# Ledger of designs, part 1: VH-VL binders against Polycystin-1-like protein 3 (PKD1L3)

Every score and structure here is a prediction.

Target 1, 163 residues: Polycystin-1-like protein 3 (PKD1L3), of Homo sapiens (Human) (q7z443r523to685)
Amino acid sequence: TSLNMSTHQLTITVNVTSLEKSLIVSIDPDSPLLMTLYLGFQYQPNCTHFHLNITLPKDKVWQKDEEYTWVLNPEHLQHGIGTYYITAVLSERQEGAQQTPSLVSVITAVTQCYYWEIHNQTWSSAGCQVGPQSTILRTQCLCNHLTFFASDFFVVPRTVNVE
Unless a header shows other numbers, all headers, positions and changes below count from the first letter of the chain; Kabat numbers aren't used for antibody chains.
F, E and O are the ipSAE of ESMFold2-Fast, ESMFold2 and OpenDDE, as the mean of both directions, binder to target and target to binder. V2 is 0.75 times the mean of E and O plus 0.25 times the DockQ between their complexes.
[cut] stands for letters that were removed.
The coordinates of atoms that the task and the answers printed are left out; those that the model quotes come from them. Centres of patches stay.

## First folded at step 7 (VH-VL)

Design b1 (from a4 with heavy chain L100S Y107I; framework fv_roledumab)
Fold by ESMFold2-Fast, scan of step 7:
Structure b1 (fold): chain C 163 residues (1-163), chain A 118 residues (1-118), chain B 107 residues (1-107)
Amino acid sequence: as target 1 above (163 residues)
Amino acid sequence: QVQLVESGGGVVQPGRSLRLSCTASGFTFSSYAMHWVRQAPAKGLEWVATISYDGSNKYYADSVKGRFTFSRDNSQDTLYLQLNSLRPEDTAVYYCAKDSWGYYFDIWGQGTMVTVSS
Amino acid sequence: AIRMTQSPSSFSASTGDRVTITCRASQGISSYVAWYQQKSGKAPKFLIYLASYLQSGVPSRFSGSGSGTDFTLTINSLQSEDFATYYCQQYNSYPLTFGQGTRVEIT
């Protein structure tokens, strides 16, 4: 879906039904836009009342789609299950001339790191966390064990395991 | 459709410089990290350098660090590798390669030959 | 740096043979191994990532396995177009490193 950013603000609504997965919020503007995202639980946040915030685009990323992606792990969703609101506020300072209206695409997804657990013959997420370089297309897994994962994951070990 | 085309290779004396270029087409070049990989005659593959999607982060192999400079021009879908203070052991085919979101390489150019001779 | 050691360095095979190439890392690299095929005079071609996942368009006779330090590439029923040099690559950490290659020759 696409949203019009000409009002300098947009709101995203996310219903969190489980804290076993991480929330991925991806914003794809049609041209570079400086913005801040605010997270609220059960209310629409603003710049003076919010739980968490992030400034986009992010610095020093390896892939462009990381630039406008916010990864919210279960520890970031600290009020539990329920309705979260994200308000994106366009910065007053933009590169070059301020161009309005602007169109953005917003995608939200949930993800988790899974590996095949041989002893139980099931998929497991134990020992892994979703990393901040995750996107809607690729999940970064920060894991403390040696294993293998599905094709839409990329895994970075948190500790060196020689076994 | 999707391709990378290298150019700029040649024969040079030790201590000289060359500038390699790689032109991308068929994918959103500005969204991906890019790499240079080289292969000496009758030898295996050696990673040379990585550049982030916007050019703000770069990594170099120790063997080339301080001598090679990686850059990109996203407006022209082009990569550049400046080779300075060339040594005979830099003789190789140089490939540019597209990152596949994990530091492995899903698309490769045809390569350009750099020969450093006395 | 993580050393990637391939074995054998070369071998002869016939069409229809089952071929196994091994790759050993000097330290644990989880499943961060890619495999490439390179034909004489050509650029490498991407085959496998994350040790066992086959790239779209790569024939199903190719498969990869392994984790930790020991990895294998298998070609189930060798075809004429499969005579090439194969390389493993680790992407667990910088610097990125390749195996020295395994050359699969006719006969």
Scores: ipSAE 0.006, ipTM 0.535, lowest interface PAE 10.1, mean pLDDT 82

Design b2 (from a4 with heavy chain L100Y Y107I; framework fv_roledumab)
Fold by ESMFold2-Fast, scan of step 7:
Structure b2 (fold): chain C 163 residues (1-163), chain A 118 residues (1-118), chain B 107 residues (1-107)
Amino acid sequence: as target 1 above (163 residues)
Amino acid sequence: QVQLVESGGGVVQPGRSLRLSCTASGFTFSSYAMHWVRQAPAKGLEWVATISYDGSNKYYADSVKGRFTFSRDNSQDTLYLQLNSLRPEDTAVYYCAKDYWGYYFDIWGQGTMVTVSS
Amino acid sequence: AIRMTQSPSSFSASTGDRVTITCRASQGISSYVAWYQQKSGKAPKFLIYLASYLQSGVPSRFSGSGSGTDFTLTINSLQSEDFATYYCQQYNSYPLTFGQGTRVEIT
């Protein structure tokens, strides 16, 4: 989905139906944009009322698509299942002094790390976290054990409102 | 036309150095991580190094750590691989390869041959 | 490091055959497998990513499948230009690793 950032903010709605997977929020602006994302549970967040935030683009990334990707693990979704709102606010201090309206594409997906657990003869995610270098195209698995790993992902429907 | 062209290979004695270059065209070079992959004569493919889109992060294979240095110049659409303290085991065709958003390679150069022999 | 093992190492086939090449990872890698074709004296060519997604421009006779540790590349009706060496590659974690290659030869 593409959104117009000319209003200096946009809202993304995400319905979380399970806390067994990590949420990945990917924003692809048509031009570099400094922005802050705010996360709220069952309310639209702003800079003074939010649960979590992140400034994009991220520093020290491998691929350009990591720059505008926010990884939210189950421990970050502390209010449980339900509707989460993300408000993106453009920074006044834009690199390159870009003044023109920008279009951004937003994709949300869920993913998790799985490995084969010999003791119980099943796939498990225990002892693993989805890492911050994850994107919608690949999952970084950070695990406290050495064993066989697998991961999957799903695209989560979203609703976007530009105010 | 998307293209990668390697240069700088040659025949050198053990302990010597070479600098490989790779020029890119036909895509937004500054947006992609880039890789070097080598192939010894009659052997398979071996990943050598990865550099992030802006050059701020690098990974190296254990066999080349401390000897090889990867860099890029986004203004010139060029990659560099500095090969120091070369060993006979480094003899291979060296390919530069474009990342396809996840550390798999959609575009490869034709390769440049590095031969390390006495 | 994740070891990728291909089977068989080489085999002979005829034009029109349906051929399958397998790739096994030493640990689970989800669907993070790419496949490449390399013809003698040439650079590798990208075929497939995420185990089953065909790259634009690659003929539909190529397909990939699998997840976890076991992966397969299939060529439904082998053409003369398909005689080559095929490599799988995992990109679940560093270091990036390739299979040893499977050479498909003319019978």
Scores: ipSAE 0.006, ipTM 0.522, lowest interface PAE 11.3, mean pLDDT 81

Design b22 (from b15 with light chain L50A; framework fv_roledumab)
Fold by ESMFold2-Fast, scan of step 7:
Structure b22 (fold): chain C 163 residues (1-163), chain A 120 residues (1-120), chain B 107 residues (1-107)
Amino acid sequence: as target 1 above (163 residues)
Amino acid sequence: QVQLVESGGGVVQPGRSLRLSCTASGFTFSSYAMHWVRQAPAKGLEWVATISYDGSNKYYADSVKGRFTFSRDNSQDTLYLQLNSLRPEDTAVYYCAKDSWSYGYYFDYWGQGTMVTVSS
Amino acid sequence: AIRMTQSPSSFSASTGDRVTITCRASQGISSYVAWYQQKSGKAPKFLIYAASYLQSGVPSRFSGSGSGTDFTLTINSLQSEDFATYYCQQYNSYPLTFGQGTRVEIT
């Protein structure tokens, strides 16, 4: 969806129904916007009352879609399932521009890391975490184990498609 | 086993050049971003440069931009850092480091470093 | 550039102690923090990424926590091999920046 960033802030509502997956929040403003996102559980957060925050855009990323993407893992969703609110607040000092209302596109998605377990012949997420460089188009997988593939060698899954 | 071996350091006068190399083994070199991080004697860590998995993207610290050039040869599993117009403040141990991702943000394996001393 | 400030700069501890090192970012960086250990004369060793995720092979006495601007590294029961300098590093944006380091010295 597309939302107006009027009054220098907007609120995104996310209904989390499972802690098996990570939440990806992607913001695509119609022009560059320096902003801070604040996360709250069952309340609308602000700059003085929030659970987590991140400053966007990320500077000098390799994938353009990383610039305005926030990855929230189950560990970050400490209050469990329910409604989370994200408040985006425009920075008082914009880089190269005055504060103005902007149209932003917001996409939320969920993702999880899966790897093929050779010994059990099944897909598993055990020992893998969705990494902070993930976007709605790709999942960074950080795994703490070595998966044995055929021919006497080990592979460490880095990025896998969600089943 | 992941190994990174730096070479090319030495003692050089201000204004001169050195080429540092880092030979990688034990992982698929062409899949990961690589970094150079330096540490002056008795000082902390300072990021110098990052190169993406395919060499198409490079980022440099402002202190070295325009003087240092980062490159990689994926066919030889080797990194190069060309140090030009060296200054006394460039004196440091230079570490080659591997990222855990293709584009680079943090350093999961480090070489043992090579010492660059710039003095007259 | 995002400034990373560690506290304390140094302190003395004994084996068995619970040790906490703090790291503050000059702006919000979510959980994009890594921690490293460096022993005298050696290269740094990777400990933690995403503020709290322990690298495989790192002893479980190490843990990380925090989000936004305030982060901590905790060593639950200090061992003799843990006397070292510890660094935090942000990777929310370029340039990549490290804290100044915290030296953990034997008493």
Scores: ipSAE 0.013, ipTM 0.636, lowest interface PAE 8.4, mean pLDDT 81

Design b23 (from b17 with light chain L50G; framework fv_roledumab)
Fold by ESMFold2-Fast, scan of step 7:
Structure b23 (fold): chain C 163 residues (1-163), chain A 120 residues (1-120), chain B 107 residues (1-107)
Amino acid sequence: as target 1 above (163 residues)
Amino acid sequence: QVQLVESGGGVVQPGRSLRLSCTASGFTFSSYAMHWVRQAPAKGLEWVATISYDGSNKYYADSVKGRFTFSRDNSQDTLYLQLNSLRPEDTAVYYCAKDSWEFGYYFDYWGQGTMVTVSS
Amino acid sequence: AIRMTQSPSSFSASTGDRVTITCRASQGISSYVAWYQQKSGKAPKFLIYGASYLQSGVPSRFSGSGSGTDFTLTINSLQSEDFATYYCQQYNSYPLTFGQGTRVEIT
């Protein structure tokens, strides 16, 4: 959608229906765009009232599409199931100014790490966290256990569109 | 199960070089990112460098960039850190550490460490 | 770079005490915090990732909490083997950074 040019901000609304999965928020600007994202539960956050924040783009990333991706794990969604608001505020310091009105593509997805648990013959997500290198196209799984079968790990992405 | 054994530390004069090695066992070495973390005497932990599972991506702390070179030999389950142009402030115990993923974030298993002392 | 500040730097405690160690990040890092225990003369031991996920084999008396900029490590009933220095570490972005450490000493 579009940035609010009078306030230099964009609001994203996400309806969270499960606390078992991580929320992936991907922003795809046509040119570099320095911003800070704020998270609020059942209210629109701002720079003085929010639950969580991140500055994008990320520095020193492994893959380019990580730069504008924010991973929100279940522990970040601690207010429970319901509507979360994300406010993206453009920094006044930009490395380049856009000459046309800023339009930004926003995609949200939910994902979870599963691995095949040989002893119980079932898929399990226990002991795994979706990592900050995750993107809409690839989920990073950080687990607190080891197996000598790397193929036992399976990533399940799910896309949820945002207004 | 997981074992990491560092070697190659010693006492050297400023400006000299050392090569540290870390031998890994108990996991599929070629599937995980690896790290070096150091600790100066009576000080805290400082991240030094990260190498991806295949060796194609490397990150270094600004304090060692251009002087230290990180490499790995997946056929031998061995990690190397070449320390060049050593300075007194490089004096520390150097730990080899395993990541839980292909490119690094945190350190789920650590070696015992090897001491590097840089003194005149 | 993201600065991680721990408080206190050190303190004394007794076996059976409930101990809380605080870690503060200089900017929002979501829940991307790991915790380590280091005993004198030994390598650090991994305890927690993702601010609250306990590593397999770590006793349940250890727990972590927090998000954003403020994080805590709690030991519910301190045992004699828990006297050590504890470190937080952020992994939201490079360079990876540690807190300065909190030393837990016997009274």
Scores: ipSAE 0.021, ipTM 0.644, lowest interface PAE 7.4, mean pLDDT 81

Design b3 (from a4 with heavy chain D99E L100G; framework fv_roledumab)
Fold by ESMFold2-Fast, scan of step 7:
Structure b3 (fold): chain C 163 residues (1-163), chain A 118 residues (1-118), chain B 107 residues (1-107)
Amino acid sequence: as target 1 above (163 residues)
Amino acid sequence: QVQLVESGGGVVQPGRSLRLSCTASGFTFSSYAMHWVRQAPAKGLEWVATISYDGSNKYYADSVKGRFTFSRDNSQDTLYLQLNSLRPEDTAVYYCAKEGWGYYFDYWGQGTMVTVSS
Amino acid sequence: AIRMTQSPSSFSASTGDRVTITCRASQGISSYVAWYQQKSGKAPKFLIYLASYLQSGVPSRFSGSGSGTDFTLTINSLQSEDFATYYCQQYNSYPLTFGQGTRVEIT
């Protein structure tokens, strides 16, 4: 999905149906854009009312796709199942000022870390969490057990809404 | 660092009023819901009230509805809890607490003691 | 209101012991449980959120688990600073409710 940021804002609506997985928010602008994302639950956030924020592009990334990706783990979605709003606001300090509005593509996806648990002969996410270096193309898995660490993998997106 | 400091507690007779205050520092106060939690002597924790980031929504425990009023001043990073028609059952240490990434309490003040006795 | 019931009410333990505290909700609350530690005369200290996630700075000997109605806080090797009262709290819906507390006291 693509949106025009001519008003210097865009709002992303995400329907969360399970808190078993982490939410990945990826923004792909047609040109470099400095922006801040704000998270709200059942309300549209802004710079004076939000629960969490992030400034994009991220500094000190190790993979190209990380620059405009925000990882929201279950602890960030603490109002439970429901409608979350993410508002992106363009910074007033843009390089190479353009008269025409910038277009951005927005993708949201859900992901989780799984490993094969031999005792129960099933897949388990116990002891693992999705890391902040995750993108829609790969999932970073951070595990606390000593002998098995889940590798990067991609999960097909389930819910995408852009307002 | 995040810091919450309560004040205004004291000893009062039943039916009287007290006003509790909580000053906040170390975070963007106007962006978070805030809470009051109390604890009676030798008893457990009891949620009292929640106020939204802008003060437009307020929620109260059934035991205090109609008697307690929660408010906030975002320009001064301060919370207020007005305690009216106090009862002996309201005797407790009152804590102000900050919303985490949900309706749990990631930071707590030191508490202020309210004693209601004849 | 969602009632949170902790067991046991008190527990006598020694340094090095593994301590397990349980918390049961009267209805399904998914993973919306936080845990707090309160030492005598002090304010509660936040430990865990969303049933199993440790707050930054909380020692790794603490862990939480559970979903739905049954939740557990475990201390794998009890230290002297861990003698305290522990509370669970649900934040699935209003009114917000706490368990009655479990006191971990020295033997």
Scores: ipSAE 0.000, ipTM 0.496, lowest interface PAE 13.1, mean pLDDT 80

Design b33 (from b32 with light chain L50F; framework fv_roledumab)
Fold by ESMFold2-Fast, scan of step 7:
Structure b33 (fold): chain C 163 residues (1-163), chain A 118 residues (1-118), chain B 107 residues (1-107)
Amino acid sequence: as target 1 above (163 residues)
Amino acid sequence: QVQLVESGGGVVQPGRSLRLSCTASGFTFSSYAMHWVRQAPAKGLEWVATISYDGSNKYYADSVKGRFTFSRDNSQDTLYLQLNSLRPEDTAVYYCAKDEWGYYFDYWGQGTMVTVSS
Amino acid sequence: AIRMTQSPSSFSASTGDRVTITCRASQGISSYVAWYQQKSGKAPKFLIYFASYLQSGVPSRFSGSGSGTDFTLTINSLQSEDFATYYCQQYNSYPLTFGQGTRVEIT
C-alpha cells in the first residue's frame, strides 16, 4: 500500500518468525526524500534509542532501485526472532520537501540465496549471503564458491503507522 | 534490582481454569517483551508464550494455543496468563521470564506450581 | 520445530576438571543459542547468548562456542557451585526450543 508520509515519520512493524532469511525493507517515495530509518527490536525506535540505522537514499548504488532499500541479514537481526519496528524520520536537510507530502510505497519481504550441493543432493545456503544490492525486484547472492544458485522471495505482512 | 514474582498457581481438576500473575520491578517493564516458560516435574524447560512490549503481538506454543491467553498491564508492571481447559499434561512450574532484546531470558521469577489432577 | 539435542544427558566430574556439554540443532541456526544453569529447586540462571557471549557476572571459566548446528558449553575448571543442570536454547525460529538438559554431578 502507498502511504502519505506527511507528519515527518512513519513506523513499520514486521514480525520475523525465522532467521534463515534476510529481511528486505523497501520505502519507495514518488519523489526524492532524504530520511533516516531506525531499527528496534520489541520497541518503537527513535533517533536517541535504536539498534541499527541507515540513511536513505543510499549513494554509490549499482542500480537506481537500490536507493530506498534496506537489506537486513540474519547477522543484523542478532536479537533473534520476534517483532521488529522501523521508524522512518524525514530529514531537515530537505526544507522544501518537508512542506510537501509525498506518497511512499512500503514493501517488506524475505529472501535467501541457495546453491545445489551435489554430494548431498540438496539445496544449501552455506557459504552464501544476501548482498546489499538486493531489492524487491532481485536478490544479489554473494557466494564463496562457484556453483548453480537460486533465491526465493516472499512478501511479508507489515503494519504501517503514520504520525 | 530486577525482580519477577509469580502467583496464582494451585491444584485444580482437569477442565478448570487458573490465572497466573507476574509482578515486575527493577527495570522499565513497558520496554521489554515478556515470556512464560514451564517445567514439568523432573522434566526440562518448555517455552509457553511470548508477549511484545506493548501487548500487540502474542505467540503461543502449539500445545497451549487456544487454551491459554497472555496479557500485560504496563501501568501496573504486571503480566497475566489465563489458563483455560487445563489438562494433566499442563502440570508444571510456570516461570515468567524477561526478554533481553532477543528471545533469550536474562531474568526469571521463582516460579509458581500448577497441578492438574483428579 | 528445531530439535535441540544435548549430550551427554548426565555425568559425574571432579573439581578442577574441564567439562564439555554439547548441543546439536536439527537444522542450521547460525549463532542464535543461549545457555542456562539450573540448580535443584531453583529457577534457571542465564549464562551465555549468541553462542559465545558471556553474561556480565558469570565466571570466566564458562565459555561457549559453535555455529550452525553444533554448539558447546565448556567449564574450564569445575567448581563445587557448578553442580547443576545446563540447558541450551535456540532463538532462531518459532517455536522457541530447549535442549533436554545435561546434569553435572560433582563428586
Scores: ipSAE 0.013, ipTM 0.636, lowest interface PAE 7.9, mean pLDDT 84

Design b34 (from b32 with light chain L50Y; framework fv_roledumab)
Fold by ESMFold2-Fast, scan of step 7:
Structure b34 (fold): chain C 163 residues (1-163), chain A 118 residues (1-118), chain B 107 residues (1-107)
Amino acid sequence: as target 1 above (163 residues)
Amino acid sequence: QVQLVESGGGVVQPGRSLRLSCTASGFTFSSYAMHWVRQAPAKGLEWVATISYDGSNKYYADSVKGRFTFSRDNSQDTLYLQLNSLRPEDTAVYYCAKDEWGYYFDYWGQGTMVTVSS
Amino acid sequence: AIRMTQSPSSFSASTGDRVTITCRASQGISSYVAWYQQKSGKAPKFLIYYASYLQSGVPSRFSGSGSGTDFTLTINSLQSEDFATYYCQQYNSYPLTFGQGTRVEIT
């Protein structure tokens, strides 16, 4: 969904129903926007009360779609399954101060790295972690073993409130 | 300190409705997710529903989806569970339970008994 | 849904005994398991979260261990107040599920 950031912040609600997969949060603004995202578990976070944060766009990316993507691995979702809230706050240091509203598209997805495990004759994620260069279109797999890989991908569009 | 008190249980015929309430005290109610867990006579625990701290998100067990509705009133520190289209297999003690930032239950109420029989 | 299987279903023990209760998940759940104690006619009482973290106020004779699929609750020296039914619960994924319970009875 597309959302207006005219209030200098917006809230994204994400329902985490499994900790077997990583959460991908992708923001696609209609023009470059410097922002900070704050993660809260079961509450709306702000700049003084949050579990994790990230500043977007990211530096030193390999592809443009990485700039506005936040990868949250199960280890980052330390409070377990449930409802997570993300508050995006616009930086006052935008490219020229404007009172013009910006539209952003927000997509959340879940993904995980899988490889075929010969011992158990099944797909396994053991020894692999979803990497920070992942996006909604591709999964970076960081593994501690050599094998053939396949990634799993799910897209879950979410509703967002502007306040 | 922390207390959860359930009420609203009773004996009803199949197909009827009941509304359960849970009043909370001793913690900042509006900051925590809350749960309902039930236990049929001589059986184990079964999770029923979860509601987020602000009431905007709710989850239900498959066995009760479409029949039960979970809500909360943060101004009065109260939870409600509306039980519709009750079935004999819904007979159980219903517990209100407090989340501790992880969807496990650090405090439980004493329970209220719901009996569905003709 | 993730099935949580406890063993044994019940057993008899004496005060002073070391008691071990096992909980097995049907798939990997990392350390997202909690343990509860329920005495006859009472509501459950919270004991342990994240497989091994003991809730404040719970006696140190209780301990939890395990990761992945196999989890254990241990009571090092059973006291008369510990005769109860114990439940494990996974909170890795919805729906939230409990084990069937293990009843610890006095001999």
Scores: ipSAE 0.005, ipTM 0.525, lowest interface PAE 13.7, mean pLDDT 82

Design b35 (from b32 with light chain L50M; framework fv_roledumab)
Fold by ESMFold2-Fast, scan of step 7:
Structure b35 (fold): chain C 163 residues (1-163), chain A 118 residues (1-118), chain B 107 residues (1-107)
Amino acid sequence: as target 1 above (163 residues)
Amino acid sequence: QVQLVESGGGVVQPGRSLRLSCTASGFTFSSYAMHWVRQAPAKGLEWVATISYDGSNKYYADSVKGRFTFSRDNSQDTLYLQLNSLRPEDTAVYYCAKDEWGYYFDYWGQGTMVTVSS
Amino acid sequence: AIRMTQSPSSFSASTGDRVTITCRASQGISSYVAWYQQKSGKAPKFLIYMASYLQSGVPSRFSGSGSGTDFTLTINSLQSEDFATYYCQQYNSYPLTFGQGTRVEIT
């Protein structure tokens, strides 16, 4: 779903039910938009009170679909399971002719990397983590051991409020 | 159908310059990183350079740093490699290649030959 | 730089043979290995990514395996069109590096 973000802030609400998976937040504007995302646990964050933040589009990406994607690994979700809020705030200074109202699509998903563990004959995530180049289209898996691996991907429910 | 077509190769003397071009079609060029890979006669593949989707980030092989310049024109779906101060060891077929999921190459052009000789 | 070493450099095989090509990284690279096929006079063609995932359209007789430092490309039943040089490539870190290539000649 696309939402008008030109004059309102967006708040994304996500219920995290497991710390075994990474949360992927994708915000895709129909034209370039400079914005900052703030993460809060059980409260709506703002520019003066937040747990983590990121400025989008990301400065150094190689593929275009990375530029508006935020990957939050379990170590970033320090307060555990529960409701997380993400507030997206437009920068007061937009670049050039791109200062027009924009429609924004929001997707939240969870993913994890698994490898086949010969000892126990099961899939395990130990020694693997989801990398920062992950997007809703692909999961980057970073593993510290010999392995064959796969990833899962699930779109998770979110609530998006304008203003 | 993804296509990459290289041009601009030729025979030049050491110390001279060439500008290679690669025209892309069949995919959203402005969304992908792109690469140049070369292959000397009867030798293996050697990565030369990588450019991000918007041209703001670039990596170069140590052997070409300071001599080669990578650029792109997203409005024309075209990639450029400026070869300066060419050396005999730069003699190779130069391929442009499309990135997929970070730094492997799912599509390659036909290549253009650069020969550096006296 | 991460050095990629392929074995063997070349060999001859008959149609229907099982062919294995190995690739060894000088340090751990997880599963960040791609494989390419290059026929004489032509550009390389992409076969495999993440050590074991086959590109759409590549025949199922091709398979890849391995992680860490040791990787293998297998052709389970060699066909005449498989006469080619095969390259592994690591994409764990810059600079990107290829193996020296393995030439497969059908006898």
Scores: ipSAE 0.007, ipTM 0.547, lowest interface PAE 9.9, mean pLDDT 82

